# VH-VL binders against q09220: the designs that were tried, part 2

Target 1, 207 residues: q09220
Amino acid sequence: AVVTPSIENHKMENASVTISKVPISHRPRGFTAGSDSKKLAVQRFKLLISDFLSDAQLSKSIDVAAVGMHKGKSMDDILDDVYTRLRRTLSTKQISELAKAQKGLVEDLDEKSAKLVKARVKRMIVYSFDPAAEQIHKYATRPSMAFALIAETINERFVGSVKDLIRDVLTPKEYDIFRKHYHPHIFKLDNIGNNTEAVRTTTHETF

## First folded at step 1 (VH-VL)

Design b9 (framework fv_burosumab)
Fold by ESMFold2-Fast, scan of step 1:
Structure b9 (fold): chain C 207 residues (1-207), chain A 120 residues (1-120), chain B 106 residues (1-106)
Amino acid sequence: as target 1 above (207 residues)
Amino acid sequence: QVQLVQSGAEVKKPGASVKVSCKASGYTFTRYYMHWVRQAPGQGLEWMGIINPEGGSTSNAQKFQGRVTMTRDTSTSTVYMELSSLRSEDTAVYYCARVPYYDEGYFDYWGQGTMVTVSS
Amino acid sequence: AIQLTQSPSSLSASVGDRVTITCRASQDISNYLVWYQQKPGKAPKLLIYDASSLESGVPSRFSGSGSGTDFTLTISSLQPEDFATYYCQQYYSYPTFGPGTKVDIK
């Protein structure tokens, strides 16, 4: 079946992801907690934004997720679509930066937990560059921060949570760079003449 | 290295509250989520909820909403689970359990368990 | 909530036997399934995570397989210390457990 970007409001509302509907076991540690926990969440977000994803890749990921939500896809299908589309887009610089950031990700973790983090990073790299590893993308559907961030960015009422998390952890220079490239994607309801269809809107916003 | 040590067995009357503790050692307490799981005698395992030891945020299973409270004390690396309005059906061994990575939901270390008996 | 079923509910086996236990999920959970071993009076012990990954320190006679909705735990050559109850658990959503499979001495 062919599906347009437009979808009925009740399907959009039911399919929409909010941070409160994401199982706590799928959320980044401390995403809703105090400042020290938020620092960990923001460090992982920085890995996705500056060390792992380019501005274009982040924007594209949000767009793919938004389209999937409009179509009423499951969250697993949406995440699978995002990772499939990001495959083969990693640069040599991004790989180098991932290796550097990984030291911070595994700091203070016991050996077993560090192995899990390293295995996850390795899987993301392998399926991006090795065509024979296509099947591994099926298992790249449980990211904590990327899933939460996409949900927050798409829904206008949660945009402030992302701004608050980022502002407190970035240096003034890093914040200026982030602010330049953070383009919230929001959905507005069209209530003209009983029309409740959701409409996608992209806004440039200053922090 | 990693150890989770729970408080001792308790016997309570219907309508009372019980507070079980779980003291962690051998790792950085605030970096790992802690869950609570119970098991009635001769029955299977039942998930109760999760706590983030760093900020103290919690999420509880629907069945226990309004009756369970999870807290922590970072100075003693201890998590607590308090269950109120006890009934005979709450007789069970209560376990604390750690997850190995912040968004995983499987348990790599378990406390030894605390038997809570509710007399009728 | 995601429901898990296990079969058989119990079995009797002899030392040296190959034992297979199955776990089925009410919906697709990818590979987000773990297996635990529980002996009487003790807490559960992690055996297998991510459906097929052997936990460090667990004997190689234990193996896991499956994805989606159908999963198996296999013990290739049962030892005396393996008589226990085995539980599957999903972590695709909030944790839920199977009802357990009791492995008894024949």
Scores: ipSAE 0.000, ipTM 0.458, lowest interface PAE 15.2, mean pLDDT 65

Design m1 (framework fv_masavibart)
Fold by ESMFold2-Fast, scan of step 1:
Structure m1 (fold): chain C 207 residues (1-207), chain A 121 residues (1-121), chain B 110 residues (1-110)
Amino acid sequence: as target 1 above (207 residues)
Amino acid sequence: QVQLVESGGGVVQPGRSLRLSCAASGFTFSSYAMYWVRQAPGKGLEWVAVISYDGSNKYYADSVKGRFTISRDNSKNTLYLQMNSLRTEDTAVYYCARDEYYRGSDYFDYWGQGTLVTVSS
Amino acid sequence: QSALTQPASVSGSPGQSITISCTGTSSDVGGYNYVSWYQQHPGKAPKLMIYDVSNRPSGVSNRFSGSKSGNTASLTISGLQSEDEADYYCSSYTSSSTYVFGGGTKLTVL
């Protein structure tokens, strides 16, 4: 039996169990079940969506992202705004650690895999700015949840429940943004893990 | 087979209240968003309300907002519509319907047979 | 009136094709690929015929097809049969997270 990672119990062991079911030849490069690669993957997501930020720093970073969304800024500009705000309030040690993790987020990934990882994390950050959507906030701020969500996207399991949850907690404007940018079936695997394709199966996406 | 059965309709005077029920069977009720849609005699369809699978989120048509409350009891596989401050223009057949939300499509895939609500003095 | 515009009636002969239009705005039909079509016979509940603009549920005849261009969705029925005589309604999701219906079209098979 496999323990499904839960929002309340965001343990690295649970998240890695799901990804380990996918043959290494069918995984996006940089997502592996080995202890060293597991630590690297968690570190990459942790510092971008970050458990070591104070609650106040995280809340204000989300507010900065929300303002950028309201002004129609690109995702790259919004992420830059968040980093600029964080650097102003961070300790020297936190700045040093973020610089190392930022560099490490895409190191050892080929260009296509790095682009997919960056796109997924950017979408999660953007959709975490709704104060009423605590589940989305938790997914964005908990590395094991983000990792589990990515792993489950490969297996198509969480996609439906995540869409249902997001539909239920977002405002109409935020749901419109989510619908246009969230790709629920990026990786499709058969039950034996024999075929892997980065295909979009949702016919209602507008972007 | 998916089945939805509405009940609770009847004749009521303006300003009164009425509660409709929809009994669901043949599917995992707790996994689906549910709707109420109405149809006035000889007229077209009008969406009334939607409720999420767990009951945590609800949306209403402007014509019923503040007067109607949608709710559900997943342990009983039952959807409810509490209708307060009823008006003559609320006279309609009320249908419950299911959403196939896992596809991200906002459509009414299965409908009940409806229950008639008549608001008259 | 209804939020989405449909012709009040349409008619055709057995074996012919007819098309029913459904016109909205960029905040509903034009903004989303979430258009559905329903068939209603007198005294019966509506039945889903088309979802997500052009998809047919299991059990719906391939004579029914859907399409969309800009702010207008269309339902086309080919090889008309007497059993197709019914009211047809379109529906769309809106930018306000609400749902709207067309006024309905009465199809008469002459």
Scores: ipSAE 0.000, ipTM 0.427, lowest interface PAE 18.6, mean pLDDT 65

Design m7 (framework fv_masavibart)
Fold by ESMFold2-Fast, scan of step 1:
Structure m7 (fold): chain C 207 residues (1-207), chain A 120 residues (1-120), chain B 110 residues (1-110)
Amino acid sequence: as target 1 above (207 residues)
Amino acid sequence: QVQLVESGGGVVQPGRSLRLSCAASGFTFSSYYMYWVRQAPGKGLEWVAVISYDGSNKYYADSVKGRFTISRDNSKNTLYLQMNSLRTEDTAVYYCARVDYEGRYYFDYWGQGTLVTVSS
Amino acid sequence: QSALTQPASVSGSPGQSITISCTGTSSDVGYYNYVSWYQQHPGKAPKLMIYDVSNRPSGVSNRFSGSKSGNTASLTISGLQSEDEADYYCSSYTESSTYVFGGGTKLTVL
């Protein structure tokens, strides 16, 4: 196994991640209802997002989202369910870090923190359930790839800057793989929630 | 084992309507996106309509948009295609097929098909 | 929705290897790695043979393999057998979140 250097993402959520090299061949494909699939999703989120949410908060968020998806709830309802449970466990420090993700402090932390948490949870849900995420996880073991993936999965607000950074960080071949594997999972989840337009402006931009 | 069984095909005149059914068994029907795919005699496959696992999202090929309506009844494990204002170019074998809602983008199981013939 | 381009027919002798091409655009085959292949015997429903460019479902012979280069996907059948005689269709998920299919290729085992 190989441990990669910590990546600090001040522009995204003022946090860092530590990435380890894990063989792709040992992972099951796609998401299933089993506990092993949930553990894999938590592990992927640890590699791709900042340490903003605890393991317990992340696991609970995945459980609530999975239940809502199987019950046929809209994306808005699922996000409301997840945020309602998550909000009670957020620390003052975590709320403050969400506010900083908007390139500055926000006056109404309750309203804007809810919006930021919902957006982040949506991307985490998409990532955990899409089989294409297995290919994405392969690149999370590389520092430059991890940075590009983190930028897309945890901070929609910096899409313009993130696009430029992805182009600078990835080789042309890696960039081609990245653009192909991120796009489908966003559209799949948006079909459930009927917000395809919003996703196109944040993540479905041609690289 | 997974089974999909189509019914409701037949011979109809242009401008008439038909309703197709697809009875699903051997899997959790409510967990899958369902598709209708057709094949005109001696020609290739053409995607027609899709419905999300809960019925909240529906999409259609441009050739059938406004004329066909896809629906499902998860309590009966049944998929439907309501075909209105039929045209001769709608003549085809209609298959139902499933796609895993968890981001798979291929048709892993198909029904046997039901023939729709639109002629005068 | 436009069909992907496949040769109308291909032929081979038992034991030989044949390849069927499937050519699209940068908006379908070249955009995603979501190319699938289906085998159809006369009067029967299509059967999934390959998914995600190169993966085989359980129960499909390892004589069947898939690949992709740029805007062209390929299905290769090695050790050709008489029961392989069928129509073969490729499909790709597209940039516009739809599916397109190839025109089909008739494989004849001579």
Scores: ipSAE 0.000, ipTM 0.422, lowest interface PAE 18.9, mean pLDDT 66

Design u1 (framework fv_utomilumab)
Fold by ESMFold2-Fast, scan of step 1:
Structure u1 (fold): chain C 207 residues (1-207), chain A 120 residues (1-120), chain B 108 residues (1-108)
Amino acid sequence: as target 1 above (207 residues)
Amino acid sequence: EVQLVQSGAEVKKPGESLRISCKGSGYSFTSYWISWVRQMPGKGLEWMGKIDPSDSYTNYSPSFQGQVTISADKSISTAYLQWSSLKASDTAMYYCARDEYYGRDYFDYWGQGTLVTVSS
Amino acid sequence: SYELTQPPSVSVSPGQTASITCSGDKLGDKYAHWYQQKPGQSPVLVIYQDSKRPSGIPERFSGSNSGNTATLTISGTQAMDEADYYCQAWDSSTDYVVFGGGTKLTVL
């Protein structure tokens, strides 16, 4: 449902400017004004996407990505840099956990696992610097009517992130098979809409 | 109706070449992988390898890499298992199975099996 | 070198519950699948992805998979269920499909 009147968006617009307004390419000193903005990026991403990585691995991946962005590297080069670092630290358990989280998808430990890791890292990079993720984080700890909006935003962002991840990993033929046999059951658009409305009603009556 | 129909029993001598077949029908042949499974007399099931008929990409068990060749002809919905030089130890029942690799390689339909006997 | 271990045999009386186990390192992190094979016949899929039944498989067949052990459970076991049962998983470290050694179920 269309929710947001434009005049009420001023608070969110102000919060959005806090991170996105200052280009990463203009930050020569480790891309943080201390550790706070990196902690926020880690927390924002975790809220949107289930995490198979440790906090240390996620934080390190963000650091490598930020350096690449500052140097003006392409996203493909940044992903290669991050994957090279991350792959060395992934345990067999973490690879298996990623595979289990993507149940029903083709798994190849050598090549397709690398593609899965690269796609996951791409989502980490994109969403860590997304102003919408910051807004979700800002309100996540407060029980209020805002929780209905958070649930709606998380559903849309999570579905989009997983769809993009799958599209990035699979060939067009593989994606067609996935869409026919897996996608409609996992991402029920009608059910997601109904869940949003149910959360909205419950939150309103409870708080 | 999904069916996998395999070629008939073979009796061969050591050193001879052999190719057995598995024909799929009742489904989109290129939408599923085909796996080959060996069962030696009185023993359990052993996975040999698999093929994606859409591009003939193969993946072999290390125990069977270099011992057999898996191939497919998508124009006639048929997968093949081939030996260049048979050994007595190749005596076994060979099954093909439709492989749902997206679900971690479970086999929902099986061929009837091809018995291969290698003796002198 | 991933290995799945099954008991070689299990015996039950008609109408009793049969439980067949399959053990492997962190098997609960993988999908376990189960096949029934009667003498002289091809294997038949009875459980896939830990707990799902193919069309045509009776509700008395169920599965679970947690920790290091997957279990095939057959409630109200019938004479027709007598067969060899094989568990199967995919090993992510080798991209190798592995079968358990098989369990002979006797209904007597």
Scores: ipSAE 0.000, ipTM 0.425, lowest interface PAE 18.6, mean pLDDT 68

Design u10 (framework fv_utomilumab)
Fold by ESMFold2-Fast, scan of step 1:
Structure u10 (fold): chain C 207 residues (1-207), chain A 126 residues (1-126), chain B 108 residues (1-108)
Amino acid sequence: as target 1 above (207 residues)
Amino acid sequence: EVQLVQSGAEVKKPGESLRISCKGSGYSFTSYWISWVRQMPGKGLEWMGKIDPSDSYTNYSPSFQGQVTISADKSISTAYLQWSSLKASDTAMYYCARDYPEYDILTGYHYYMDVWGQGTLVTVSS
Amino acid sequence: SYELTQPPSVSVSPGQTASITCSGDKLGDKYAHWYQQKPGQSPVLVIYQDSKRPSGIPERFSGSNSGNTATLTISGTQAMDEADYYCQAWDSSTDWVVFGGGTKLTVL
């Protein structure tokens, strides 16, 4: 018989901003934020890579937490708390750049699709800077989540060529680490930001 | 016309090295990934791994990690699959396919193969 | 590792509707894609992103994906539709592409 998709599946399918790997010749080549904002985005990537290199050299392991450990709060409460703290850390210019990039993602979408995309972008921002939501920490490293965030929110128009921009500011070693984690952690970040109250967890080795 | 053209059939002995090729034409080669898929005689499709020709970044399935090498030469729009030492169990049809990396902010990447090569039959026997 | 399960075979008479299922844990949260392979030929993409048809694929091919099961539906099945059909998904946790074991569709 014919099966009608569930409301959740239908919303995810219809509320997407689909970005394919379009030939570079068919893409706009600039940022919507301008040259000063490009410089800032580049410097933020450099800082995130520096943090990642420290961790990637195996001097430290990334802590993972059991689902539900974080002070008994709901996931939405945790995300709101983290997002509020994050906004206090970002400069006015950085906040403006992220808002402008988010606007670009939702242009020409219907109201329901725009709402879901905005919620997902908020989660991407939160996960990139402060994983106070320990339940989510296990699904992505902070540097990789931050790379995904900057690629998607600031360089959304160049998703398929964001690596060309990153190459300009990273050493060959740093670029290799970025590329190794860029795709896998974008995947984890996207799955986490699905607007469900349930968090998808992998099998823990330790609590 | 968008096409992937693979190298011809190979007959090899165990322990020999081999490199097979997949040449793209009719599209921007560096704008798409190339996936390699194995099909053993009478069996189903097995994804081996993929490469982004723009920077030679590779991603392998765990069954093939360290077993084969995937590479590409973007100057001639060609991807390669290579074995350093063939085994009889490598006897199979090998397909290359253009991997369309569509990204959706809600669901992430969803990869599918829209164009396939004709296949390269590799036979490994004593 | 993530696995997709298909029935090994499905048989229909010409003009009947064929239904080929693909089951995986929470597959409805992922996109399912479908390939047709005729003997001695390369696979051909017939459905992508659960329900979309590539240019050149007849309208009698359709797809759906909900819960744990994706379904390829072929209405008014013709002899030319006889082939092996493979479902495919991408597993975000591993970054691997996964194929189902394949279903042989026999029309007669």
Scores: ipSAE 0.000, ipTM 0.452, lowest interface PAE 15.8, mean pLDDT 65

Design u2 (framework fv_utomilumab)
Fold by ESMFold2-Fast, scan of step 1:
Structure u2 (fold): chain C 207 residues (1-207), chain A 120 residues (1-120), chain B 108 residues (1-108)
Amino acid sequence: as target 1 above (207 residues)
Amino acid sequence: EVQLVQSGAEVKKPGESLRISCKGSGYSFTSYWISWVRQMPGKGLEWMGKIDPSDSYTNYSPSFQGQVTISADKSISTAYLQWSSLKASDTAMYYCARGYDEWSGYFDYWGQGTLVTVSS
Amino acid sequence: SYELTQPPSVSVSPGQTASITCSGDKLGDKYAHWYQQKPGQSPVLVIYQDSKRPSGIPERFSGSNSGNTATLTISGTQAMDEADYYCQAWDSSTEYVVFGGGTKLTVL
């Protein structure tokens, strides 16, 4: 039934941004247990990642995740907090602009098609940040860099779990499009696993 | 049960040093932040600063930076608030409080308070 | 420097609903927490994370937080609810804890 080619497996698994090359003193708290300079380590780490992604909210979310992980929080709790904070910073103007775009898209559609388009736009509004789009597109050869970074702060194995979820829902072609146009490093993926048809509609269209 | 027990009331003269304590019990002391909160007579709550007992990382309110020192001894589950030289304006009730959630920063348990009176 | 503003006092008759507000820049983007303090006693957490009640806190206590304002609501107010109430938030950028100035609730 579902066959994933080896080359797609390589692309899906290749999101390794490792912090092993970052000095221990410059890592976030979650990577430097016992550090007396936790704040400094987080600030230095943010400076290192600034070359890859200019996103103040992502930077703040990494700060919060590093601090939370130190207190023995579960990975799921930390990720829910990170994604909740990311969603709370999406601007009213961005939401309004996307809602207007959605209205235009549904004017000529039947009821069933309109529901799918509305679901797609809602996911784009809830789970992505447009200000980071150009930077993330540049990192297509280093897929999910920021997401891998957050996962390494919290739990290295999380990246695999997220990739597996996407892989179960999308074809290899759709997955390649998804990686180019959506920011997996900040995308809450729960909705993708729950609606295969809406996911296909989302990944086939340019944003 | 979780509890924070603070040292007893203190009566001091201006210029004297003082260290008061807050002992946690019934939980993993290094897993939670400890904050110190001042309440001057008839006034509201003022956050002074906090400490992570696992690594002694501290963060102070700008109003209290340089006025006090917060420390902790994780081997005896105790946090401290210290003055090198007390002033009459330090007369207040001092509370320690456990910071439950790093993300939200709320205080689920409070000590009973230590009354510090500074007078000649 | 982040600040939270509360009215200094609120008066209500027994059985009526009391509303205590807490205002701060984009406070709805932060968690708001509420503490009750009776004379001679330590503060007690009555609402955390905007709207959640700790065990032992009556259902009469509820909270909300949106835009710039968080609100503590006490329905069917009783004489035992007479106390000072403080709101609190945490600023993630500085990791500073901020308290409101407090509101004295009088049940007359």
Scores: ipSAE 0.000, ipTM 0.432, lowest interface PAE 18.4, mean pLDDT 64

Design u3 (framework fv_utomilumab)
Fold by ESMFold2-Fast, scan of step 1:
Structure u3 (fold): chain C 207 residues (1-207), chain A 121 residues (1-121), chain B 108 residues (1-108)
Amino acid sequence: as target 1 above (207 residues)
Amino acid sequence: EVQLVQSGAEVKKPGESLRISCKGSGYSFTDYWISWVRQMPGKGLEWMGKIYPSDSYTNYSPSFQGQVTISADKSISTAYLQWSSLKASDTAMYYCARHYEDYGYYGMDVWGQGTLVTVSS
Amino acid sequence: SYELTQPPSVSVSPGQTASITCSGDKLGDKYAHWYQQKPGQSPVLVIYQDNKRPSGIPERFSGSNSGNTATLTISGTQAMDEADYYCQAWDSSTAYVVFGGGTKLTVL
């Protein structure tokens, strides 16, 4: 028979945000797509952007994104699918609120608002469907942590606050998982993330 | 060769307990889910539940919750399906099958040969 | 609870194309998988993720999935294709695996 790609292999066009590249042996129990796992994803989304989207909009976004990721779609295609579904129900007020959350006034509402919504949805997808997120979800209950995890770096002070919280709360093992799977910019600016010795000496589990 | 091998046919009376097995070989047993599927005589396939052997996490169909227990022993690459008290309505062919992801997006690519369970007076 | 509906039987002449449908609410938003079962044998996966063939499955097997309906298509149908066919999907609201009722394909 001719060589056929394994059923276990996913081909993804945008590798920088690909969950399927995390080996199954290194994942938590598996992020089960059960009712409990979906409720957890919705709860995490609410912590990040509940003021902007309804429960129904969040739930649908999660479903569309999950299917697209497993079908091997590129992140750009997934974002287009999610945004197209959301756009039918997004009000101009919700778009304005999303723009404000990203520290911007949008001069061209149609084009720049779509770009800002897509960027925020991309962060939601990365956070909620990252297998490592299950192990650190309790830290997302703190508002400052939640905002840092979804935003592209908006200023160094914001990132610094999250670094301090991570150092005090995560175990060295949890920190290693977090640094491998969350926004690369956060880790590139983190001397502790580049020095595992510093993590061992400054990270405390007593908090 | 990747395969799932199930235990042999069973003939039981109502009220008796039973445990049947499904042994994996030729692959990393702890990296795959194992699902149990019932097929009553002349009827279609019914999903009963699944287990992830690495941590023994289980998920049951509501129709089978409380009727059966699914377990696994990863040290011998074996999953189990157990009844505490059999009923005549449990007469069926029982299949085990593996699948890679817990999202159900990978089909069940390897199946056991089936275990026929007959429950009669 | 989520349900998948299949016709109970489909008949086709040898060499013709057989089409077996599977219907469910917004099934196109889910992956559909297809299994072939011959009498006295275990099910065999013939299509996964809507339209992909496992190694060893003939090219005459294909699939599609859009809207509410997934379709298994067998071109140039042969006597050896006579079997029961089951569709399967995963229900995201419950995390439960769901099978269709099955379709008996007769090649006459």
Scores: ipSAE 0.000, ipTM 0.440, lowest interface PAE 17.4, mean pLDDT 67

